# Ledger of designs, part 4: VH-VL binders against Protein mesh

Target 1, 209 residues: Protein mesh, of Bombyx mori (Silk moth) (h9jiq1r811to1019)
Amino acid sequence: GVAGIFGDPHIVTFDDLQYTFNGKGEYVLVRVDHSQLKLDVQGRFEQVPRNIHGAVNATHLTSVVAASNNSQTIEVRLRPQHAQWRYRLDVFANGKRVYFDRTALRVQYFPGVTVYQPMYVLNQSEIVVMFSSGAGLEVVENRGFMTARVYLPWTFMNQTRGLFGNWSLDVNDDFTRPDGTLASVDLNNFQSAHRDFAQHWQLTDREQR

## First folded at step 1 (VH-VL)

Design Fg5 (framework fv_ficlatuzumab)
Fold by ESMFold2-Fast, scan of step 1:
Structure Fg5 (fold): chain C 209 residues (1-209), chain A 122 residues (1-122), chain B 107 residues (1-107)
Amino acid sequence: as target 1 above (209 residues)
Amino acid sequence: QVQLVQPGAEVKKPGTSVKLSCKASGYTFTSYYMHWVRQAPGQGLEWIGEINPSGGSTNYNQKFQGRATLTVDKSTSTAYMELSSLRSEDTAVYYCARDYYDILTGYRFDYWGQGTLLTVSS
Amino acid sequence: DIVMTQSPDSLAMSLGERVTLNCKASQSVSSYVSWYQQKPGQSPKLLIYWASTRESGVPDRFSGSGSATDFTLTISSVQAEDVADYHCQQYYSTPYTFGQGTKLEIK
């Protein structure tokens, strides 16, 4: 299955529930703790720069950090907005910057994970992360906005936790908090998804990658 | 002006339950979350939980989960906190507080009720 | 749970002095810290939120600073009406937690 963060941002869970999220800070997007697959995918959300949209009361995804069984930790980070730079995503493997040849197809191999930069598309930057565990991550930047998708084998249904839901095939239980309680989210109140659910998945200093 | 009005005092016996009220006025009741916070004599503040008056969704401090129940009556703009299985250690001033939310700066408890002193004694 | 620890427990200052109150979080809370003033027999009143933003109507002699784990509330020139308990609070993660309070007195 597939879940992701898109736009300004909204989230689509593994059960296909859509909701809006405008938190600030670091959050668990998806966590899997299964005997065959361990996965931790975290997202950082920061204030939208005024010079991009003229709006100051919005956040956007600026970094995704992911690790799986026996893998290096991969971070994909939105590059600072500067006119001199055409490609807007930076990649780090265990804290070390990864460089791709801008004129050729690009693949970098690391313990437990492969990182691929697809062919350049005008006004778009893209990174694909493929874990040996079977988990996949796709990050796309378009016009200063970063989006991310996580791909998991169907054998791991009902094993996910985090902002992307529990993948139970029932949208009604996608708002499950870290303590296992179900949040009652009022989708007609834009604060409810954040306050009653998403902020409970906010990371502490000890848990940040 | 925003007002949160609470009763002054309640006296209860151990093992009983209490339902404390907080009547809101001066704003749109359903647009702001309501928090409950207590303060034991000579102690600091302790967060009990929060409720969204629009949908009735609640978030509790795990210490109070199962004992505290937060509810609202939208027709009277009143929030309630029920606390069951009372102990002498529950003797405290109980405050309701309105929550102001901003996307970038988060939450703040911008208006507080005057508090209800709950005394639990045999 | 995140533990908030305030120092000192109590402080006596002379009128007009600069006062600094400290608050330490057991783990990073980013800037999600509020400060409240509580006068004897009264409810808490919000002074500062988001570590350094002063609430509307609060005198400009009150200021907040800090991030991550270390936060301070400063009163640039203490006045008689500032006698109160001051509480810091993190709202980064539930349960929201408060420090034990610092009691400010005028000597």
Scores: ipSAE 0.006, ipTM 0.554, lowest interface PAE 10.0, mean pLDDT 85

Design Fg9 (framework fv_ficlatuzumab)
Fold by ESMFold2-Fast, scan of step 1:
Structure Fg9 (fold): chain C 209 residues (1-209), chain A 123 residues (1-123), chain B 107 residues (1-107)
Amino acid sequence: as target 1 above (209 residues)
Amino acid sequence: QVQLVQPGAEVKKPGTSVKLSCKASGYTFTSYYMHWVRQAPGQGLEWIGEINPSGGSTNYNQKFQGRATLTVDKSTSTAYMELSSLRSEDTAVYYCARLPTIFGVDRPYFDYWGQGTLLTVSS
Amino acid sequence: DIVMTQSPDSLAMSLGERVTLNCKASQSVSSYVSWYQQKPGQSPKLLIYWASTRESGVPDRFSGSGSATDFTLTISSVQAEDVADYHCQQYYSTPYTFGQGTKLEIK
């Protein structure tokens, strides 16, 4: 299954439920924590500096951090300032910067995870992260906007939590809070999604993997 | 292809009002903000305001607040700017311009511009 | 309001020369700066956004750089078709503001 975060930010859960998210700070996008499978994918959201009087405040994705079974922690970070296309997304493995070139070093191997930089597409930067657990992460920057998609094999079904929902083929349990309670969300009111659900997945105590 | 079509010229007397049009084609009209920018002869560009065609909500440069009124007609994919109490200083080329939306996120750099309407305000 | 100041007001260059146009913001605008090319009698055309990102279809001889308050548009090898006014814009906060423009002439 596939879940992702796009644009406004717009979230599509593993069960294809769509909702708008405007949180600021660091949030759990997807988490799996049981004996055989572990996955943690976190996103950082910063306010868009489009300061239009009377307009709705918007945030955008600026960093994604991910780790899975026995893997190093991979961070993909938006770099908006004075970088050429290939430097628009910076990559870190266990806090150490990963370097790519146009020859042999487009693929980097780390314990439990492989990071790949695809061929250049005009005005687009892309990083693909492939965990040995089977989980995948694709990060794309297009014209200063960062999007992320998480790909999971069926072995992760019924085990996911976070902003991307519980992958159960039933959208009714996608708004599950960290404490296991189900949020009552009015999809016609985007403030309800944030207040009653999304803010509960905000990271506390600066606990990044 | 994306096009924003504006009339070439308009002449008005001081103290009157003008309503300039901008007809959009080649994209989903309600999915992109429309902005208005003017340029006086030999001078730089000046932002007037923006409108969200979906809901009709507007935001103005305070210099034009109360004098400029932005509207849209969704059925014809046309944006309008009405400017009242015209002065000779309002003589300028008036452009409509589209703000790009990538994956649903607005950014205030202008990827497509109309050809501009020259407004001349003279007695 | 954020004031954008461009320098020089005008310059003349020989074909093939490297051209540098400057834009200064009265306060930090991070990297939220765009550059536009405007040929006589035409509408502005987007060249650069995010201070350094080139718009699709814009020749690779155009590049942008800078951050915070100081920004530069560079044309690595000026062509005859580059004769135009060049405008910088900040989109960090409203009202969106433009510089006064730099006129580029050949020779």
Scores: ipSAE 0.000, ipTM 0.435, lowest interface PAE 15.0, mean pLDDT 81

Design Fm11 (framework fv_ficlatuzumab)
Fold by ESMFold2-Fast, scan of step 1:
Structure Fm11 (fold): chain C 209 residues (1-209), chain A 122 residues (1-122), chain B 107 residues (1-107)
Amino acid sequence: as target 1 above (209 residues)
Amino acid sequence: QVQLVQPGAEVKKPGTSVKLSCKASGYTFTGYYMHWVRQAPGQGLEWIGEINPNSGGTNYNQKFQGRATLTVDKSTSTAYMELSSLRSEDTAVYYCARGLYRSGFYYYMDVWGQGTLLTVSS
Amino acid sequence: DIVMTQSPDSLAMSLGERVTLNCKASQDISNYVSWYQQKPGQSPKLLIYWASTRESGVPDRFSGSGSATDFTLTISSVQAEDVADYHCQQYNSYPYTFGQGTKLEIK
């Protein structure tokens, strides 16, 4: 199955429900907390830059942090917008920056996780993260916008929680809060998705990776 | 349930401008990009541009840069394409199409309007 | 701009035959290609996205394959209702570009 966060930002759940929110801070995108399977994928959202005379009430994805069973924690971070002429994604493994040798196969192995940097495309950056658990993360930056997709084997079905939904094959229960209650979300009211659902998946300073 | 409704036809003289509409219903309008694509009689499809209804941000095919202007009215869930300095070569069916999965680069168009036939003749 | 070239321009098939439509990109577009079916007088309809993923509601006789620069749309057993123009499109980079289309007809 696949779920993801796109642009400024739009979220598509594992049940293929789409919604927009503009929360700020760190949020749980996907969590699996099972004795045999553990996955934690967190996203950081920051305000979209303002013009001199105004402000925007939108946010964008600027970092994704992921860890699975016995793996190092991988962070993929968007570089500042003025770095347009360079590769715009930075990768960290347990807090240490990862560098790729572009003259060789651009793969780095870490305990429990492999990170791959596909071939360079002008004005586009891409990182693929592959966990030994079978979970995958793909991060793409194009023209200053960061996109992330999470790929999960069917063994994770009906075990996910977070902004990407619970993967029950029923979109009606994708807005499940951490305490197990269902949020009533009006998809025609973007404030509703944040206030009634997404805000409840916001991480405290103590919980973020 | 998801629908994009466009007028059937428009007739304009060379040198004038036209503003075509596309009214969306059945989904969250600001959750998807809107694309404009044209098709001249007997020819293939040609991408004009895209707009993010949430931000108003646009990307254009350089061939139409300066002549095409994409806008939206969020209160009515309506997208507009204005094309100026019309020529006979602009005679075509103009489609609006909804964009699924936005990421800073676009995926694909899953729902299409029925198209507006624009005829430019003197 | 990425140029998308479809072949053949047109073909005529007998009912039940397997048909393969080709689409070539002028540069590497990974899997960022979609296929659309357009019947006379109608708007395009999405058939395939991400090179090989079939859209919901599309019959299983339609399949897509390929990557990088060479892509194919296959109809395993052509039916009368499949008479249409077929268009491939890349969405790897701006401007998004379409092939010229392949017209499928029945003998």
Scores: ipSAE 0.000, ipTM 0.429, lowest interface PAE 15.4, mean pLDDT 81

Design Fm15 (framework fv_ficlatuzumab)
Fold by ESMFold2-Fast, scan of step 1:
Structure Fm15 (fold): chain C 209 residues (1-209), chain A 120 residues (1-120), chain B 107 residues (1-107)
Amino acid sequence: as target 1 above (209 residues)
Amino acid sequence: QVQLVQPGAEVKKPGTSVKLSCKASGYTFTGYYMHWVRQAPGQGLEWIGEINPNSGGTNYNQKFQGRATLTVDKSTSTAYMELSSLRSEDTAVYYCARDQFYSRGWFDPWGQGTLLTVSS
Amino acid sequence: DIVMTQSPDSLAMSLGERVTLNCKASQDISNYVSWYQQKPGQSPKLLIYWASTRESGVPDRFSGSGSATDFTLTISSVQAEDVADYHCQQYNSYPYTFGQGTKLEIK
């Protein structure tokens, strides 16, 4: 299964439910809370820069942090925009900057996780993270927007929680809050998805990776 | 080279249905939402709906719900829009347009459009 | 549905003049606005997204501004090739909606 968050930002859950997201701060994108299987993927959202007529009340994805049991924590960060320059991605493993050589495959191996930087993605920055658990993370920057997708084997089906839904194969329960209650969301009103559902998945300072 | 190719024109009689095609090339077809937008002569743009080529999931403008059906064929990188119960008011240029890498909202590129004429 | 209203409906400018096109949303849409240029007989072309971000390859004479409900597209020095209909679009919520368009002509 696949789920993701996209530049403006919009979320597509593992059950293929789509909704608008405009939260600020750090959020749980997907978490697997199971005694034998652990995955935690968090996203950071920052306010879009102000224009000369005032502040805009919109956010964009600027960082994704992922960890699985028995693996190093991998963070992919969006480099700051510089005028009309396109954004770039920086990678950190357990808080230390990762550097890729000039070979065609640009692969780095860490305990429990492999990080790959594709060389031939034209006019895009891309990082692929592959955990030994079978979970995958793909982060792409294009036209100044960071996009993240999470790939999970069927083993994680019906065991996910967070902004990406519970992967039950039933879209009606994808707006499940951390306390297990179902949010009533008006998909025609983007404020409803945030107020009634997404804000409840915001991380405290102590929960951030 | 990224491109979306559509037939130039279609002529249909009232009460029939039409299935318009949009052939994509030069990018990963399943990585981008595809939208359908129409423009009646002398009028503005009107959004019909969107499809996720990876999952087949769709969202429709309620005005077209039940009459428009969006599908894709991954093997040929082709998106389709079927519109049923055609009326003269459906005469318009129909565009397919690509969203940004799964991001939703602004469209680039656009197909050249298919002029659908509904007349007897 | 969110209604997008453009003004003026049409205008004629002399070469080299500054032109400003307006787009108003019926409710707060933050900065979820894009602008398209549609030349006669052609498909729309993306100019601006995120209210103010210029698409690659678009001349720097085009700029976008605004937030919440009021948005503008500015052409600092109009050229003959700019004759077109200009459309604003909101992508804050479904259904996506476009303004009625502003027709730009050269005197």
Scores: ipSAE 0.006, ipTM 0.468, lowest interface PAE 14.2, mean pLDDT 82

Design Fm23 (framework fv_ficlatuzumab)
Fold by ESMFold2-Fast, scan of step 1:
Structure Fm23 (fold): chain C 209 residues (1-209), chain A 120 residues (1-120), chain B 107 residues (1-107)
Amino acid sequence: as target 1 above (209 residues)
Amino acid sequence: QVQLVQPGAEVKKPGTSVKLSCKASGYTFTGYYMHWVRQAPGQGLEWIGEINPNSGGTNYNQKFQGRATLTVDKSTSTAYMELSSLRSEDTAVYYCARGTYFSGYEFDYWGQGTLLTVSS
Amino acid sequence: DIVMTQSPDSLAMSLGERVTLNCKASQDISNYVSWYQQKPGQSPKLLIYWASTRESGVPDRFSGSGSATDFTLTISSVQAEDVADYHCQQYNSYPYTFGQGTKLEIK
């Protein structure tokens, strides 16, 4: 299955529930702790600079950090929007910057994970991360906005936790907090998804990768 | 522009209940959390609880659980806090405060407060 | 419950001086701290949220910093109108809790 976050920002869970998210800081997007798949994917959200739309509290995804079974930790960061770079995603493996050739398909191999930088197309930056465990991460930047999608083998259905839901095939339990309680989320109140659910998945400095 | 209007004062006897009002204007009432905070004379601020005016969902400080009840009337854009089994130590200024647009956790607009005096 | 401890309890400053007010949480609260100004006889007013984000309309002489357990509110050049009690608040977990307040006076 697939779950993701889009830059404006919307979240689509593994159960296909859609909700608005506007948190600041670092959050668990998806966590899996199964014998065959251990996965931790975290997203960092910052306030949108130069909020031309007038909403001073809008946020966007600026970094995704992921690690799986015995893998190196891969981080994909959005370059600052004020920078006039053609390619706007930077990749780090265990904190060390990764460089790619920009003219052909580029593949970098790390313990437990492979990172691909596809050919630049349509003024769009893209990084694909594939873990040996079978988990996949796709990060795309378009016009300064970063999106991320996580792909999981269907065999790990009902094993996920985090902002992307629990993949139970039942949208009613997608708002499960870390302590196992169900959040009552009012989708007509912009703040409710954040306050009653997403905030509980926010990471402390100690937990950030 | 945004206003939260509260009565100036209330005097109650120990053992009774009080229902304090907070009338909101200047914004979409159902779009923002409403909080209640008290301040005893010469003391710091103490959070009582919050209500989502759209859903009616509430969260309370455990200290007030069972004694405080938060409600809203959408038709009049008014929030209420009822506090039962009043004691002299409940004497305080009671504020309603609007949660911020972003998270609802911080309080960007405050009522002027109602001074509740509990005495026999 | 998370206990918020402010220091000092009170201080007196001369006009134009830089002042720093401290707030310590009993456990890690990330950046979930807001600061409020309360002038005598008035309701509190939000100054800073998310540890360092200044509320709209607040003068730029006010700034917040810190993370985890240690937070600071700084007034770069204190003015007569800044005489007030200053309160920090955590909103990391229920119940939300406030510090005891720091009273700022002008000499």
Scores: ipSAE 0.005, ipTM 0.464, lowest interface PAE 13.8, mean pLDDT 83

Design Fm27 (framework fv_ficlatuzumab)
Fold by ESMFold2-Fast, scan of step 1:
Structure Fm27 (fold): chain C 209 residues (1-209), chain A 125 residues (1-125), chain B 107 residues (1-107)
Amino acid sequence: as target 1 above (209 residues)
Amino acid sequence: QVQLVQPGAEVKKPGTSVKLSCKASGYTFTGYYMHWVRQAPGQGLEWIGEINPNSGGTNYNQKFQGRATLTVDKSTSTAYMELSSLRSEDTAVYYCARDTVYEYGSGEYTYFDYWGQGTLLTVSS
Amino acid sequence: DIVMTQSPDSLAMSLGERVTLNCKASQDISNYVSWYQQKPGQSPKLLIYWASTRESGVPDRFSGSGSATDFTLTISSVQAEDVADYHCQQYNSYPYTFGQGTKLEIK
């Protein structure tokens, strides 16, 4: 299955539930913490610049950090808008910058994870992260906006937690908070999914990768 | 005009529960989050929790989780805060306060534009 | 929890003087700060939201500034009616927290 964060930002859970997200800070997108299977995917959201009216608050995804089982921790980070370069995604493996200059396929291998940088086409910067656990992460930047998708094999079904839902095949329990309670979310209220659910998955400085 | 009307005072014994009311008028009740904030005598303000009147969804300060229960009655445009297992330390003025109107892109503007007059809760034997 | 610390705890000013009240957050809260005025026996009244935006009906002498962790409420020319407790509040993260308040008195 697949879950992701897109555009405005808009989240689609593993159960295909859609909702709007306006959080700022670091959040758990997906977490799996079982003895044989571990996955942690975190997203950082920052304020977009003010429009010409100067009054509207909005956020966008600026970084995704992921690790599965005992893999290296991979971070994909949006390069600042003031940067000179057309390609706008930087990759870090356990805090060290990754470069793709020595392979015909633009691939780098790390313990438990493979990272691929596709050719820059269609005005899109792209990074694909493939964990030996079977988990996949795809990050795309287009027109200054970063999107992310997480791809999981069926072995992860009914084990996920976080903003991307619990993948139970029942959308009614996707709004499960860290303490195990179900949030009462009003999908017709743009603030409710954020306030009543997503904000509870915000990470403290001690929990960030 | 916007009004949030609360009773002036309540007196309760330790170990009992209290249900405080906040009657809203002058706006669309289901369009705004309602917050509860208390102030002990001579102390600062302390946030208890918030409720979405349309969905009934709540968020609580962990200090009050399990003791405070926020509810609404849409038909009377009234918000309620029930506080259980009362102690003398719960003696305080309890305010209801309206969050700013929720608009697309303004959900991060969480400030309290209108406040009730407050209910003084006294917990004593 | 984010701790909001106000300074000074109290101050006494002469009429017409410029007053500066400070509010410090224990971590980066961007611009998610509101300021409230509370006169004796009354409920709090919103003055400033989003760190620097003045609420409708609030006199021009009140202004807010700051970002990240350090915020300031300024009264350009204090009047007798400004005697009150002033509270800052962060709404960046749950639980929403207030400072301890600054008491403003006239000499």
Scores: ipSAE 0.000, ipTM 0.515, lowest interface PAE 13.7, mean pLDDT 83

Design Fm3 (framework fv_ficlatuzumab)
Fold by ESMFold2-Fast, scan of step 1:
Structure Fm3 (fold): chain C 209 residues (1-209), chain A 123 residues (1-123), chain B 107 residues (1-107)
Amino acid sequence: as target 1 above (209 residues)
Amino acid sequence: QVQLVQPGAEVKKPGTSVKLSCKASGYTFTGYYMHWVRQAPGQGLEWIGEINPNSGGTNYNQKFQGRATLTVDKSTSTAYMELSSLRSEDTAVYYCARVRYDFWSGYYTFDYWGQGTLLTVSS
Amino acid sequence: DIVMTQSPDSLAMSLGERVTLNCKASQDISNYVSWYQQKPGQSPKLLIYWASTRESGVPDRFSGSGSATDFTLTISSVQAEDVADYHCQQYNSYPYTFGQGTKLEIK
């Protein structure tokens, strides 16, 4: 199954439930805490710069951080707004910047994870992250907006939590808060999705060590 | 400043259950995984399982799956480990330990440990 | 399960000597190894994580090295306060496993 987050941000859960998200800060996109299967994918959302056309009080995805089964931690980060228009994604493995070139066939190997940079397409930057656990992450930047998709094999079914929902093939349990309660969300009200569900998956203590 | 406070000792009879506590203070309880590790007299350390206090998610060593149950009470910043069907071989010091989970650096370490509870299962 | 084997089982050293403790994993665990010091009657204390990274507050005389399957904890100049059991641990995969420990004593 697949779940993702798209520019405005628009979220599609593993059960194909769609909703709009406008939170700021770091959030759990998907988490699996289970025997032999561990996955953590976090997203950072920042206010859209005022000089981006049409954007007022909106947020966008600027970083995705992922690790699975004790792999190295991979971060895919949107380059600052001031960066030139060519390739706009930076990659870090355990905090150290990753560089890609044609000689390495644009593939880098790390403990538990492989990172691949497809050939550049005009106005589109892309990074693919493949974990030994079977989990996959695809990050695409187009026109300054970052999109992320998470791909999971069936072994992860019924174990996911976070903004991407509980993958159960039943959309009714996708708005499950960290404490296990179900949120009642009005999909036509952006405030309802954030207030009643998404804010509960915000990471408020990321600076603690 | 960071403290994990555990009771000093517990004595139980075979076949009973025990629920051990670990009260955390000096940090944001929900920001860190809590693990349980035991050490039998004269033996090495043995990992029992982990719990994420924020999500309630758990992972267990298969040896303890079905016998150990990890829970938390966020209102009191207390973690619990319940162990059922006690045998004399369960006599050990039981530690809770905080894991520093740094997603940005990818490191996971047992940075603070409780003082341990000596569980004696006898007679 | 990944088996962690420490050697030697015990060491007796003189003050100021360099001591080396070894830890071997049954499988490739990259750098996912931590070292702990445990004094009699006390809980373990983290010394080293990610094979070679020293925990804040741990004296410079402690250092870790190695990767894949072979790891070493080195104390460059042993002091009286270093008398303890030392445990290595892998956190590459579940279940997390520890070595049997190496006991360090002073002659």
Scores: ipSAE 0.000, ipTM 0.438, lowest interface PAE 15.0, mean pLDDT 82

Design Fm35 (framework fv_ficlatuzumab)
Fold by ESMFold2-Fast, scan of step 1:
Structure Fm35 (fold): chain C 209 residues (1-209), chain A 124 residues (1-124), chain B 107 residues (1-107)
Amino acid sequence: as target 1 above (209 residues)
Amino acid sequence: QVQLVQPGAEVKKPGTSVKLSCKASGYTFTGYYMHWVRQAPGQGLEWIGEINPNSGGTNYNQKFQGRATLTVDKSTSTAYMELSSLRSEDTAVYYCARGDYEDFWSGYDYFDYWGQGTLLTVSS
Amino acid sequence: DIVMTQSPDSLAMSLGERVTLNCKASQDISNYVSWYQQKPGQSPKLLIYWASTRESGVPDRFSGSGSATDFTLTISSVQAEDVADYHCQQYNSYPYTFGQGTKLEIK
């Protein structure tokens, strides 16, 4: 199954529920803490810059951090400098920057995880992260906007928690809070999705990778 | 003009429940969260919970979770708070208040209009 | 829970004096604080939100300032009608919490 975060941002859960999210800070996108299977995928959201019509009340994804089954922690970060470079994604493994080049080293191996930088596509940056657990993360940057998708084999079904939902094959329980209660979300009201559900998945400093 | 109209007083016995009303007018009822706040005599304000009148979705102060129930009737633009297992400590003025916001990111409200309050007295 | 502490608990001022009321949060709440005026026998009325933004219809003698943990409500020239309890509230996170209130009296 697949879940992801796109654009404004819009979130699509593993059960194909769609909703708008504009939280600021660090949030749990996917968490699995089962006996033999562990996954933690976290996203950082920052304010979208002001336009000529004033500030916007919106955020965008700027970083994704992931680890699975005692793997090295991989961070994929939107490049902060407004430079005329075609690649705008930086990759870190346990805090150390990962370098890729055009001739070799487009695949790098770390304990429990492989990171791959695909062939360049004009004005698009892409990083693929593949965990030994079977979990996959794809991060794409286009025109300064970062999107992310998480790919999970069926072994993760009914075990996920976070903004990407429970993957129960029932969209009605995708708005499950960390304490196990189900949020009643008004999809026509931006504040409801954030206030009643997403805000409860915001990370404390202790939990950030 | 925004108005939130509440009854003046209610008297209840310990162990019973009460259902307080708040009738809204002068704005789009489903566009704003409705909050409930109480104030014991001579004391500060205490938030009970909030309801989205459009979805019926609620969030409660943990202190009132399981004892307070917030509902709405969209056809009459009326919000309700039911409080069960009443104790003498529940004697207070209960306000409804409309939530407004300036920042979508936190998702939380300040309270721009308040009802006049209902004095609930819980005594034997 | 975020604890909001107001000071002083009460004060008496002479008409026309500048008065400052303080509100402290137990943790960083950015600018997510509002101030309410509650006159005897009445419901609270919003004065200030977003730490310093004056609500429409509120006299300009009322102003708010501060950020993070320390906030102040100032009345530049106190009037007789300003006799009231003043409450600060944080709306940075659940649950919404209020200070204990400051009672303002005229000497």
Scores: ipSAE 0.012, ipTM 0.595, lowest interface PAE 8.6, mean pLDDT 85

